# VH-VL binders against Sushi domain-containing protein 2 (SUSD2): the designs that were tried, part 19

Target 1, 195 residues: Sushi domain-containing protein 2 (SUSD2), of Homo sapiens (Human) (q9ugt4r445to639)
Amino acid sequence: RLASAFGDPHFVTFDGTNFTFNGRGEYVLLEAALTDLRVQARAQPGTMSNGTETRGTGLTAVAVQEGNSDVVEVRLANRTGGLEVLLNQEVLSFTEQSWMDLKGMFLSVAAGDRVSIMLASGAGLEVSVQGPFLSVSVLLPEKFLTHTHGLLGTLNNDPTDDFTLHSGRVLPPGTSPQELFLFGANWTVHNASSL
Key: E = the ipSAE of ESMFold2; O = the ipSAE of OpenDDE; V2 = 0.75 times the mean of E and O plus 0.25 times the DockQ between their complexes.

## First folded at step 14 (VH-VL; framework fv_miptenalimab)

Design k04 (from j01 with heavy chain A110Y; at its last look DockQ between E and O 0.84; V2 from the best seeds 0.00; counts 0 for: loop humanness VH .298 < .308, pae E 4.2 > 2)
Fold by OpenDDE, look of step 14:
Structure k04 (fold): chain C 195 residues (1-195), chain A 124 residues (1-124), chain B 107 residues (1-107)
Amino acid sequence: as target 1 above (195 residues)
Amino acid sequence: QVTLVESGGGVVQPGRSLRLSCAFSGFSLSTAGVDVGWIRQAPGKGLEWVAEIWYDDDKRYNPALKSRFTISRDNSKNTLYLQMNSLRAEDTAVYFCARDRGYYDSRGWYFDIWGQGTTVTVSS
Amino acid sequence: DIQMTQSPSFLSASVGDRVSITCKASQGISSYVAWYQQKPGKAPKLLIYDASTLQSGVPDRFSGSGSGTDFTLTISSLQPEDFATYYCQQLHSYPLTFGQGTKLEIK
């Protein structure tokens, strides 16, 4: 099942719910206790090619870890350029090869603007440059049903519970834009939990 | 009922300083997603953006004014401030505070609530 | 900086008239445009945001259109209370900027 975040930024949950959340900071896109999968993203104002700063926000970095796997972060090298990949906080070089076997995951980089990450669980991520921001797609196998939470929702074929707070409280469909913002803000990553 | 009320305006000599205040009612500045800013209007002229402070306390300024003006907020007092230093004659204007509610919409940014304005006159 | 060139600066019209005010951005700004109405001695009032979304409480004779660089505010049938100064604003990038304004006067 596919979920994605793109633009300024728009979210499509695993169950097909669409919403926009323009918070600034680091947020939990996905957590799954099943494999201790964690996907986090950073949202910041964009920078256009002429150096002008946008008013709106978009994703500028995505970090992923599953269990005791390596931690991979994909971020904009500059706000209008290609991608930079970090392995456990160290910048990776892809001058020699465009793929890498890591602990618990496989990483590949294409054309400097797309990164694919395959996890041991079968989960996959694709991070790509799209304008001044990143787009991220997360693909989960069926075994993750009922085991996900975060901004990308609960994968259970029930869109009515996609706005679930970390407390477990479910906001109803059609919640107000203000409440929806609070939902997004509710999934802020605390400093200690930042990948 | 959401209201913004500016205060602190007056007549000052060039080179002096002045601090404007904007009291918010009907909503809390501590609320996530609430960005606020200052816009000024010289006599008989158009609107000019001065500065904005984000809900996370980050700030943006009109480049022409950044060196002399400072925007700040006090959530405990639900008040926005504009510290203006080294005032010049061209700073003479009505200063409005306004709320930007773009974070509460799926698209766009906009100032939906404005104060009545406070007048600042810089003259010798 | 993004310049918002508003046109016309002055407009004379009669009650019942259909009028349009345009703003041209110096670069593409998607739909991040707001329109405001200001009457003498008063604060600006939001009319339209996101280029075409009518603010709550604003009469539906007001409408906005456009995307990219060209934007238009239209009043389908002018009412006496509509004579005022109108401003467009871009909220795409910093610094935020306004059009120079359009004063709508009674003919």
Scores: ipSAE 0.751, ipTM 0.896, lowest interface PAE 0.5, mean pLDDT 94
Fold by ESMFold2, look of step 14:
Structure k04 (fold): chain C 195 residues (1-195), chain A 124 residues (1-124), chain B 107 residues (1-107)
Amino acid sequence: as target 1 above (195 residues)
Amino acid sequence: QVTLVESGGGVVQPGRSLRLSCAFSGFSLSTAGVDVGWIRQAPGKGLEWVAEIWYDDDKRYNPALKSRFTISRDNSKNTLYLQMNSLRAEDTAVYFCARDRGYYDSRGWYFDIWGQGTTVTVSS
Amino acid sequence: DIQMTQSPSFLSASVGDRVSITCKASQGISSYVAWYQQKPGKAPKLLIYDASTLQSGVPDRFSGSGSGTDFTLTISSLQPEDFATYYCQQLHSYPLTFGQGTKLEIK
């Protein structure tokens, strides 16, 4: 099943719910206890090519770990316009080959502006450049059904519980813009859980 | 009901300093995703954005003013401030505080609530 | 910085007229434009945001259009209470900037 986050930033959950959340900071896109999968993203104001700072926020980095796998971060470089990949917080080079077989995952890089990650569970991420921000897609195999939480929602074929707070409380369908911001802010990453 | 009330305006000599206040009612300035800021209007002239402060205390300034003006807030008093130093005659204006609902309302960015303004006159 | 060029600077019209005010950005700003009405001695009042969305409580004779660089505020049938100065503002990038204003005088 597919969920995505792109642009300013617009989210499409695994069950098809659409929303926009203009937060600033680090957020949980996805947690799945089944495989100890954790996907986190950083949102911040963008910088256009002429140096002006946008007022709206979007995703500028995403990080992933599953179980005791390596930790991979993909982020925008603020001057080059491409993507930069970090392995356990150290920059990787793809000058010799466009792929790497890492602990618990496989990476593939296209043209420095698209990164694909396949995890041992069969979960996958694709990260690409979109203007001053990045775009993230997450694909989950069927075994994750009923096992996900975060900004990308609960995968259970029922969009009415996609706005589940970290406490387990569910915001109802038709949530006001103010309450939707509560949902987004509730999934803030704190230092102890940061990848 | 949300209201914003400015105070601290007056007549000052060039080169002096002045501190403006904006008191918030019906809304906490520490609310996540809310920006607040200052806009000024010289007599008979248009609107000019001065500065903005975010709920997490990050700040943005009009580049022409950033060396002399400082925006700040005190959450315990629910009050926004503008410190204006080295005042010049061209700083004479009505100063408005305003709420920016962009992070609070995902349908776009706009200044939805404005104060009544406080007048600053810089003259010798 | 993004300049917002507003025209006309002054407009005289009769009650019942259809009136348009334009605003041009010096670079693309998508739809991140707001329009404000300001009466003498008062704070500005929001009319339109996101280029075309009407603020709650604003009469539907006001409308906004445009995207990219060219934006228009239209009053379909001018009323006596519409005498005011109108401003556009871009909210796409810092520093946030306003048009110079349009003074609307009702004949």
Scores: ipSAE 0.243, ipTM 0.677, lowest interface PAE 4.2, mean pLDDT 83
ESMFold2 (binder alone), look of step 14: mean pLDDT 91; pTM 0.938

## First folded at step 16 (VH-VL; framework fv_miptenalimab)

Design q01 (from h03 with light chain D50Y; at its last look DockQ between E and O 0.79; V2 from the best seeds 0.67)
Fold by OpenDDE, look of step 16:
Structure q01 (fold): chain C 195 residues (1-195), chain A 124 residues (1-124), chain B 107 residues (1-107)
Amino acid sequence: as target 1 above (195 residues)
Amino acid sequence: QVTLVESGGGVVQPGRSLRLSCAFSGFSLSTAGVDVGWIRQAPGKGLEWVAEIYWDDDKRYNPALKSRFTISRDNSKNTLYLQMNSLRAEDTAVYFCARDRGYYDSRGWAFDIWGQGTTVTVSS
Amino acid sequence: DIQMTQSPSFLSASVGDRVSITCKASQGISSYVAWYQQKPGKAPKLLIYYASTLQSGVPDRFSGSGSGTDFTLTISSLQPEDFATYYCQQLHSYPLTFGQGTKLEIK
């Protein structure tokens, strides 16, 4: 099942719910206790090629870890328009090869603007440059049914519970924009939990 | 009912300083997602964006004014400020404070609530 | 900076007329454009945001269109209270910028 986040920024949950959340900070896209999968994203104002700053925010970094796997962060390069990949806080170089076998995951980089991550569980991530921001797609196998939470929702074929707070409280599908913002803000990553 | 009320305007000589205030009612400046700013309008001229302050206290400025103007907020007083230093004749204008209509959706960016404005006149 | 070139600067029309005001951005700004109405001695009033979304409480005779670089505010049938100055604004990038304004006067 596929979920995605793109633009400034628009979210499509695993169950097909669409919403926008323009928070500034780090947020939980996905957590799954099944494999201790964690996907976090950083939302910041964008920087255009001419150096101007966008009014809206978008994803500028994505970090992923599953269990005791390595921690991989994909982020926009500093005004180069490309991507940087960090392995356990260290910048990776892809001058020799475009793929790497890591602890608990496989990483590949294409054309400097797309990163693919395949996790041991079968979960996958695609991170690509889209304008001044990142586009993130998360693909989960069926075994993750009912085991996910975060901004990308609960994978259970029920879109009515996609706005589930960290507490477990479910907001209705017709939630107001301001309440939807609070929903997004509710999934803020605290410093101690930041990947 | 959300209302904004500017104050602090007046007549000052070039080189002097002035601090404008904007009192907010009906909502809290400390609320997440509340972005506010200043827009000015010289006599008989158009609108010019001055500065904006985010709910998290981050700030953006008109580059032409950044070195002389400072935007700030006091959440305890629910008041927005604009500190203006080294004032020039060209700073003569009505200064409006305004609230962004929504932080929730980037498609909602716009200033929907405005104060009545306070007049600043810089003259020798 | 992104320049918003607004035209015309002055427009004379009669009650019942259909009028259009245009703004051209110096670069692509998607749909991040707002339109404001201002009457003498008053603060601007938001009419349209995101290029074409009507602000709550604004009559539906006002409409906005456009994306990328060219934007238009249209009043389908002018009412007496519509004679005012109108401004476009881009909210795509900092610094935020306004058009020069269009003064809509009664013919």
Scores: ipSAE 0.721, ipTM 0.871, lowest interface PAE 0.5, mean pLDDT 94
Fold by ESMFold2, look of step 16:
Structure q01 (fold): chain C 195 residues (1-195), chain A 124 residues (1-124), chain B 107 residues (1-107)
Amino acid sequence: as target 1 above (195 residues)
Amino acid sequence: QVTLVESGGGVVQPGRSLRLSCAFSGFSLSTAGVDVGWIRQAPGKGLEWVAEIYWDDDKRYNPALKSRFTISRDNSKNTLYLQMNSLRAEDTAVYFCARDRGYYDSRGWAFDIWGQGTTVTVSS
Amino acid sequence: DIQMTQSPSFLSASVGDRVSITCKASQGISSYVAWYQQKPGKAPKLLIYYASTLQSGVPDRFSGSGSGTDFTLTISSLQPEDFATYYCQQLHSYPLTFGQGTKLEIK
């Protein structure tokens, strides 16, 4: 029921498959038609404190919407670290309270560097800072069984179909480096579907 | 079989320019996730990374060389290039082209296929 | 730039010996290290990637270890064809720097 994306970026699917996909751009982590849940992430190279660029990418933003809920984006705050939360592309402030009851979701912020999102369906996201990047965890209740697609795989207690393309074609877990690209790139976000 | 063949080396005077080529066989430079680049080795010295180019034409350079060297590619000819301007004596080296194992799998990164190199000598 | 420092620069050994070559990074690079073998007049040959993963077709007497800043290439029983120069390379941050090399010579 738990999937995560962190580091370089490394992915652990809902059924426990591990893979690294050094993507750059915007990607679908999760789609679930059951509740019209969409989770997207942005991956970018990092910049070290001395200004040099990492070759590896990591997550720098994540966005979520379920049905006709508000759209929430959590991203790295540019200058001083920590997280910035956007509601429908407008920056929110948590200086007076650490939580917010939004359309279709509940949002809370801990210590300015950890954001929790609970959706009406019972799905949850936790976003925290990890070095120059984000760490994202997604927790799904059992009702999502057989209803998920994207980079975080198919939740069906069968890891052999976690590499399922948008078309429905399944790649085996021992996929070659070239076919890893096919899986990752297949889940890119295009402008019309961007949150 | 994948092969890389460099050409365009030679003896040139300081301040002149050269363009190196690397012809690829057995795979396409336009393949998504392919990174290719140049590494050089001065006589009796170690390896020095020069530049790389991504499948989507994004580029990275050794900062010491960026102002004088340009990496490029021509997908229709399946060929990688290195334009070298304002050459100096310290640019004398064997220049290798090489392919990374694949950009998308960072835990698999390494230059796994190399050409045999082309020699550039900068001498007055 | 991340500096990669190899030790030793020169190593003299006999067939059958166990040898180790170390590579130290000037800052943390996780496990983004490759090791190469180079013989005179030839291009480098990949041995190890991601600090410890053996490249296909490389004999199992070669192994790699380490993470963070300290990395080791080990040859468990030297063969005549192993006398060459060895390089480490970091692939964590630009520029993608190599160590200065270790020349392994027959005693």
Scores: ipSAE 0.540, ipTM 0.799, lowest interface PAE 0.9, mean pLDDT 86
ESMFold2 (binder alone), look of step 16: mean pLDDT 91; pTM 0.945

Design q02 (from h03 with heavy chain V34Y; at its last look DockQ between E and O 0.82; V2 from the best seeds 0.67)
Fold by ESMFold2, look of step 16:
Structure q02 (fold): chain C 195 residues (1-195), chain A 124 residues (1-124), chain B 107 residues (1-107)
Amino acid sequence: as target 1 above (195 residues)
Amino acid sequence: QVTLVESGGGVVQPGRSLRLSCAFSGFSLSTAGYDVGWIRQAPGKGLEWVAEIYWDDDKRYNPALKSRFTISRDNSKNTLYLQMNSLRAEDTAVYFCARDRGYYDSRGWAFDIWGQGTTVTVSS
Amino acid sequence: DIQMTQSPSFLSASVGDRVSITCKASQGISSYVAWYQQKPGKAPKLLIYDASTLQSGVPDRFSGSGSGTDFTLTISSLQPEDFATYYCQQLHSYPLTFGQGTKLEIK
């Protein structure tokens, strides 16, 4: 099942719900206790080619860990475009080969602007460059059914509960744009849980 | 109904300072996802964006004015401020405060509520 | 800075006319454009946001179109209360610049 985040930023949940959340900071895209899978993203304003700051935000980094796997972060390269991959907070080089077999995951890189991550559980991420921001896709196998939380929603074939807050409270369908902003902000990553 | 009332304008000599206030009614400045700001208009001229402040106190400035102007707010008084230092003749304008429809929805960005403005005249 | 260039600067028209005002951005700004009406001695009034969406309470004779760099405000049947100055504004990048204005006067 596929969920995505792209643009400024637009989210499509695992059950197909669409929303926009102009967040600033770090957020939980996905938590799944089944495999202790955690996916977090950073949202911030973009910088145009002439150095001016965009008013809107988008994703500029994403990090993933599953169980006791290595921690991988994929982020925009600061000055040149393309992507930079960090393994346990240290930059990886793909100049010699376009893939790596890591603890609990497999990475592959295409042309420095698309990164694929495959996890031991069968979960996968694809990260690519989109203008001043990232595009992120998350693919979950069937075993994750009923086991997900975060901005990408609850995967249970019921889109009506995709806006579930940290407390377990569910925002109803047709939630106002202001309430959607509160949903997004509710999933803020705090320092202790940051990847 | 949301209303905005500016005050603090007047006639002032070049080099002096002035603080403008904007009192909000029917809307809390601390409301998450909203931003408010200042726009000015010199006599017979168009609109010029000055600065804005976010609900989380983050700020953005017109770079031509950033060295001399400071935006701030006091949530307990529900009041937005513009501190203007080292005033020059070209700062003569009507100063409006305004509220964005909501930063949270980028498809809805616009200043939808404006005050009546307060006039600042900088002359020797 | 993103420059917003309005055309024309001055427009003379009669009640009932269809009029258009254009705004061109110096770089792509998607649809992050608002249009405002301002009468002398008054604050601006929001007409259009997101390039084409009508603000609540604005008559449907007003419409907006465009994306990227080229934007248009149209009044389909001009009314006596529509004689004012009109401004576009981009909200894509800082600073949040306005066009220079278009003064619409009765012929």
Scores: ipSAE 0.539, ipTM 0.809, lowest interface PAE 1.0, mean pLDDT 86
Fold by OpenDDE, look of step 16:
Structure q02 (fold): chain C 195 residues (1-195), chain A 124 residues (1-124), chain B 107 residues (1-107)
Amino acid sequence: as target 1 above (195 residues)
Amino acid sequence: QVTLVESGGGVVQPGRSLRLSCAFSGFSLSTAGYDVGWIRQAPGKGLEWVAEIYWDDDKRYNPALKSRFTISRDNSKNTLYLQMNSLRAEDTAVYFCARDRGYYDSRGWAFDIWGQGTTVTVSS
Amino acid sequence: DIQMTQSPSFLSASVGDRVSITCKASQGISSYVAWYQQKPGKAPKLLIYDASTLQSGVPDRFSGSGSGTDFTLTISSLQPEDFATYYCQQLHSYPLTFGQGTKLEIK
């Protein structure tokens, strides 16, 4: 099952719910206790090629860890328009090869603007550059049914519970923009939990 | 009912400083998700964006004014401020404070609530 | 900076007329455009946001269209209270910028 986040920023949950959340900070895209999978994203104002700053935010970094796997972060490079990949807080170089077997995951980089991460659980991530921001796609095997939460929703084929707060409270599908912002803000990553 | 009331305008000589205030009622500046800002309008001219302050206290400025103007807020007083230094004749304008309706929804960005404005006249 | 070129600067029309005001952005700004109405001695009033969404309380004779670089505000049938100055604004990038304004006068 596929979920995605792109633009400034638009979200499509695993169950197909569409919404926008333009917060600034780090947020939980996905958590799954089943494999202790964690996907976090950083949302920041964008910088266009001409140096202009966008008013809206978009994803500028994505970090992923599953269990005791390595921590991989993919972020926009220093205004170069490309991607930078960090392994356990250290910048990786792909001058020698475009793929790496890491602890608990496989990493590949294509054309400097797309990163693929395959996790031991079978979960996968695709991170690519889209304008001044990142696009992130998360693909989960069926075994993750009912086991996910975060901005990408609960994977359970029920879109009506996709706006589930950290507390477990479910907001209705017709939630107002103000409440939707609070929903997004509710999934803020605290410093202690930041990957 | 959300209302904004600007104050602090007046007549000043070039080179002087002035601080404008905008009192918010029916809305807390500490509310997450809202941006507020200042827009000015010279006599007989169009609208010019001056500065914006985010709910998290981050700030953005018109580049032409950044070196002389400072936007700030006091949540305890629910008041927005604009400190204007080294005032020039071209700063003569009505200064409006306004709230963005977007609540961090990119589909909703716009200034939906405005104050009545306060007049600043810079003349020797 | 993103320039918003608004046209025309002046427009004369009669009650009941259909009028359109155009705003052209110097670069693509998606739908991050707002339209305001301002009457003399008053603060601007929000009419349209997100290029085409009508602000609550605004009559439906007002409409907005456009995406990318070209945007239009349309008043389907002018009412006496509609004679005012109108401004477009881009909220895509900093610094935020307005069009020069269109003064809509009674013919």
Scores: ipSAE 0.706, ipTM 0.866, lowest interface PAE 0.6, mean pLDDT 93
ESMFold2 (binder alone), look of step 16: mean pLDDT 91; pTM 0.945

Design q03 (from h03 with heavy chain A32L; at its last look DockQ between E and O 0.73; V2 from the best seeds 0.65)
Fold by ESMFold2, look of step 16:
Structure q03 (fold): chain C 195 residues (1-195), chain A 124 residues (1-124), chain B 107 residues (1-107)
Amino acid sequence: as target 1 above (195 residues)
Amino acid sequence: QVTLVESGGGVVQPGRSLRLSCAFSGFSLSTLGVDVGWIRQAPGKGLEWVAEIYWDDDKRYNPALKSRFTISRDNSKNTLYLQMNSLRAEDTAVYFCARDRGYYDSRGWAFDIWGQGTTVTVSS
Amino acid sequence: DIQMTQSPSFLSASVGDRVSITCKASQGISSYVAWYQQKPGKAPKLLIYDASTLQSGVPDRFSGSGSGTDFTLTISSLQPEDFATYYCQQLHSYPLTFGQGTKLEIK
C-alpha cells in the first residue's frame, strides 16, 4: 500500500486521504510498532534559485530507522540541489557504487536525485527532488495492516480515522483546514524522539 | 467578529523612533498557525508590505526596512507591535496591521482582515 | 524581489462596462495571488485569493484568472460602487509585493 508526501507539502495517506499541511519543523510521517519502524520528516521554507525564500514550506529531509537498523537521513543538498544521504549522521558517498547493503536496510541511488530504501520488513521508501523540496513515497506490505500511525494515516482500509491524533483521538469527518493544521502540528517530533 | 485596532502613530522628527501597536479582538494571537503583519501606504501611493510574524514567532521583513524595523507580539496582551527606528521622511505613511486568512492552507493566503490604519508623519 | 507590474495605472469606464486589470510577475508564482479593492481613506478589502477564488461576500461580477506570471482581474458589468483603486499581491515569496495599483474612475 502506498502513501506519499510532496509539494508544499501535500500528503496522500495509505488509505487515500488527501490533505495539505504547511508546517515548520520535524514531524512523524509514520510509526509502526510491528517492526519498530519510524519515519520522520523536516518541513521548512524553500529557497528559489535567485536566493528568494518561499512563503510556503515543504519537505527538505526524511529520516528512517526500523528496529535497531542503521539510521538513514535523506536531505536536500543546499549547495548543489541534489540529494544528500546520511548514515547515522555521517554523509555517504556514491561515487564508487550506486548501492549499499546496510544494517537492516538496502539503499540505492539513481542519478543523484532519487534514493530508494528497502527495509528488512519489506517496507520501502523512495525519496526524490521536486522543485525546492523533496518528494517521499512509502510502500508497506500487507503485514502492516492496522499497525500504522502518523501524518500518513492509519492503514486499515478505512480513511475515516486517518486524522488520528497522537493521543488516539480521531478528528471528525469534514475536518476544517484549521483542524488539519492542528492534526499536522500534533505529530511534531520532540527532541528526545528525533532520529 | 474579529477587529484589529492600530495605535501609536503621530508626528515625529527624522531620526526618531516610534512603536506601533495593533490590538486584536475576537481572535487570539496565540492561535496555532496564525500569521499577522504590517502593510503601509504613503500618501497618494500604493501598498507596501512591511513585515510579518508567524504563530511560532518566526519573522520576515521587507529587506529595505529590516535594518530599522522590528516586528514583535505579546500574546498575553493579544497585541502585535512594530518598532520603527531611525525614521525618515519616506516612512511617512498610513500603517495597517492585517491577518492572513490562509494561515491554515497555503492556497488560501491573503490578508482578509485589516485595521483602519494609524498615520505616521516624519517631518522636521 | 518579485516585481508585480500592474496595467493599466488608470482606467476610465462607464457603468455596465466589462473591465480587466492585469498583473505580471517577474518570475513564476504559481497561483499565489490576491486582489484587493481600496476606497479613499479606507483599508483594502480582499476580493480574490489563489488567483481565481472569490472571497465570501464579494459579488460574482468579480473574477480572477491566470497562473504562473500573468494574472487578470475582471469586472463583468461595472457598478457605481466599483470605482476604486485595485491592487494585486503575490504571496509566493518574500517580500510579499503588491502591484502599484489601478485607479478605476467614472468616464
Scores: ipSAE 0.462, ipTM 0.763, lowest interface PAE 1.7, mean pLDDT 85
Fold by OpenDDE, look of step 16:
Structure q03 (fold): chain C 195 residues (1-195), chain A 124 residues (1-124), chain B 107 residues (1-107)
Amino acid sequence: as target 1 above (195 residues)
Amino acid sequence: QVTLVESGGGVVQPGRSLRLSCAFSGFSLSTLGVDVGWIRQAPGKGLEWVAEIYWDDDKRYNPALKSRFTISRDNSKNTLYLQMNSLRAEDTAVYFCARDRGYYDSRGWAFDIWGQGTTVTVSS
Amino acid sequence: DIQMTQSPSFLSASVGDRVSITCKASQGISSYVAWYQQKPGKAPKLLIYDASTLQSGVPDRFSGSGSGTDFTLTISSLQPEDFATYYCQQLHSYPLTFGQGTKLEIK
């Protein structure tokens, strides 16, 4: 099942719910206790190629870890329009090869603007450059049904519970814009939990 | 009911400083996701964006004014400020404080709540 | 900076008329455009945001359209209270910028 986040930023949950959340900070896209999968994203104002700063925010970095796997972060690079990949907080070089076998992960980089990450669980991520921001797609196997939470929702074929707070409280579909923002903010990553 | 009330305007000589205040009522400046700012309007002229302060206290400025103007807020007083230094004749204007719509589920950026404005006149 | 070229600067019309005001952005700004109405001695009032979304409480005779570089504010049937100055604003990138304004006067 596919979920995605793109633009400034628009979210499509695993169950197909659409919403926008334009917070600034680090947020939990996905957590799944089943495999201790964690996907976090940083939302910041964008920087155009001409140096102009956007009013809105978008995803500028994505970090992923599953269990005791390596931590991979993909982020926008220095206004170059490309991507940087960090392995356990160290910048990786792809001058020699475009793929790497990591601990619990397989990583591949294409054309400098797309990164694919395959996790041991079968979960996958694709991160690509879209304008001044990142597009993030997360693909999960069926075994993750009922086992996910975060901004990308609960994978259970029920879109009515996609706005589930960290506490477990579910906001109804059609919740107000104010409440929707608070929902997004509710999934802020605290410093201690930041990948 | 959300209201904004500017104060601190007046007549000053060039080179002097002035601090404007904007008192917010009906909501807290510390509310997550709420950005506020200053917009000015010279006599008989159009609107000019001055500065903005984010809910997380980050700030953006009109490049032409950044070196002389400082935006800040005091959450305990629920008040927005604009410190204006080295004032010039061209700074003569009505200064409005305004709130961004803030919470929305789409691309809804815009200033939806404005104060009545406070007049600043810089003249020798 | 992104320039918002607003036209016309002055517009004379009668009650009941359909009028349009346009803004052209110097570069693509998606739909990040707002329209404001300002009456003498008053603060601007938000009419439209996201280029085409009507602000709550604003009469539906006001409408906005456009995306990319060309934007239009339309008043389908002018009412006496609609004679004012109108401004477009881009909220795509910093610095935020306004059009120079359109003064809508009674003919």
Scores: ipSAE 0.780, ipTM 0.896, lowest interface PAE 0.5, mean pLDDT 94
ESMFold2 (binder alone), look of step 16: mean pLDDT 90; pTM 0.940

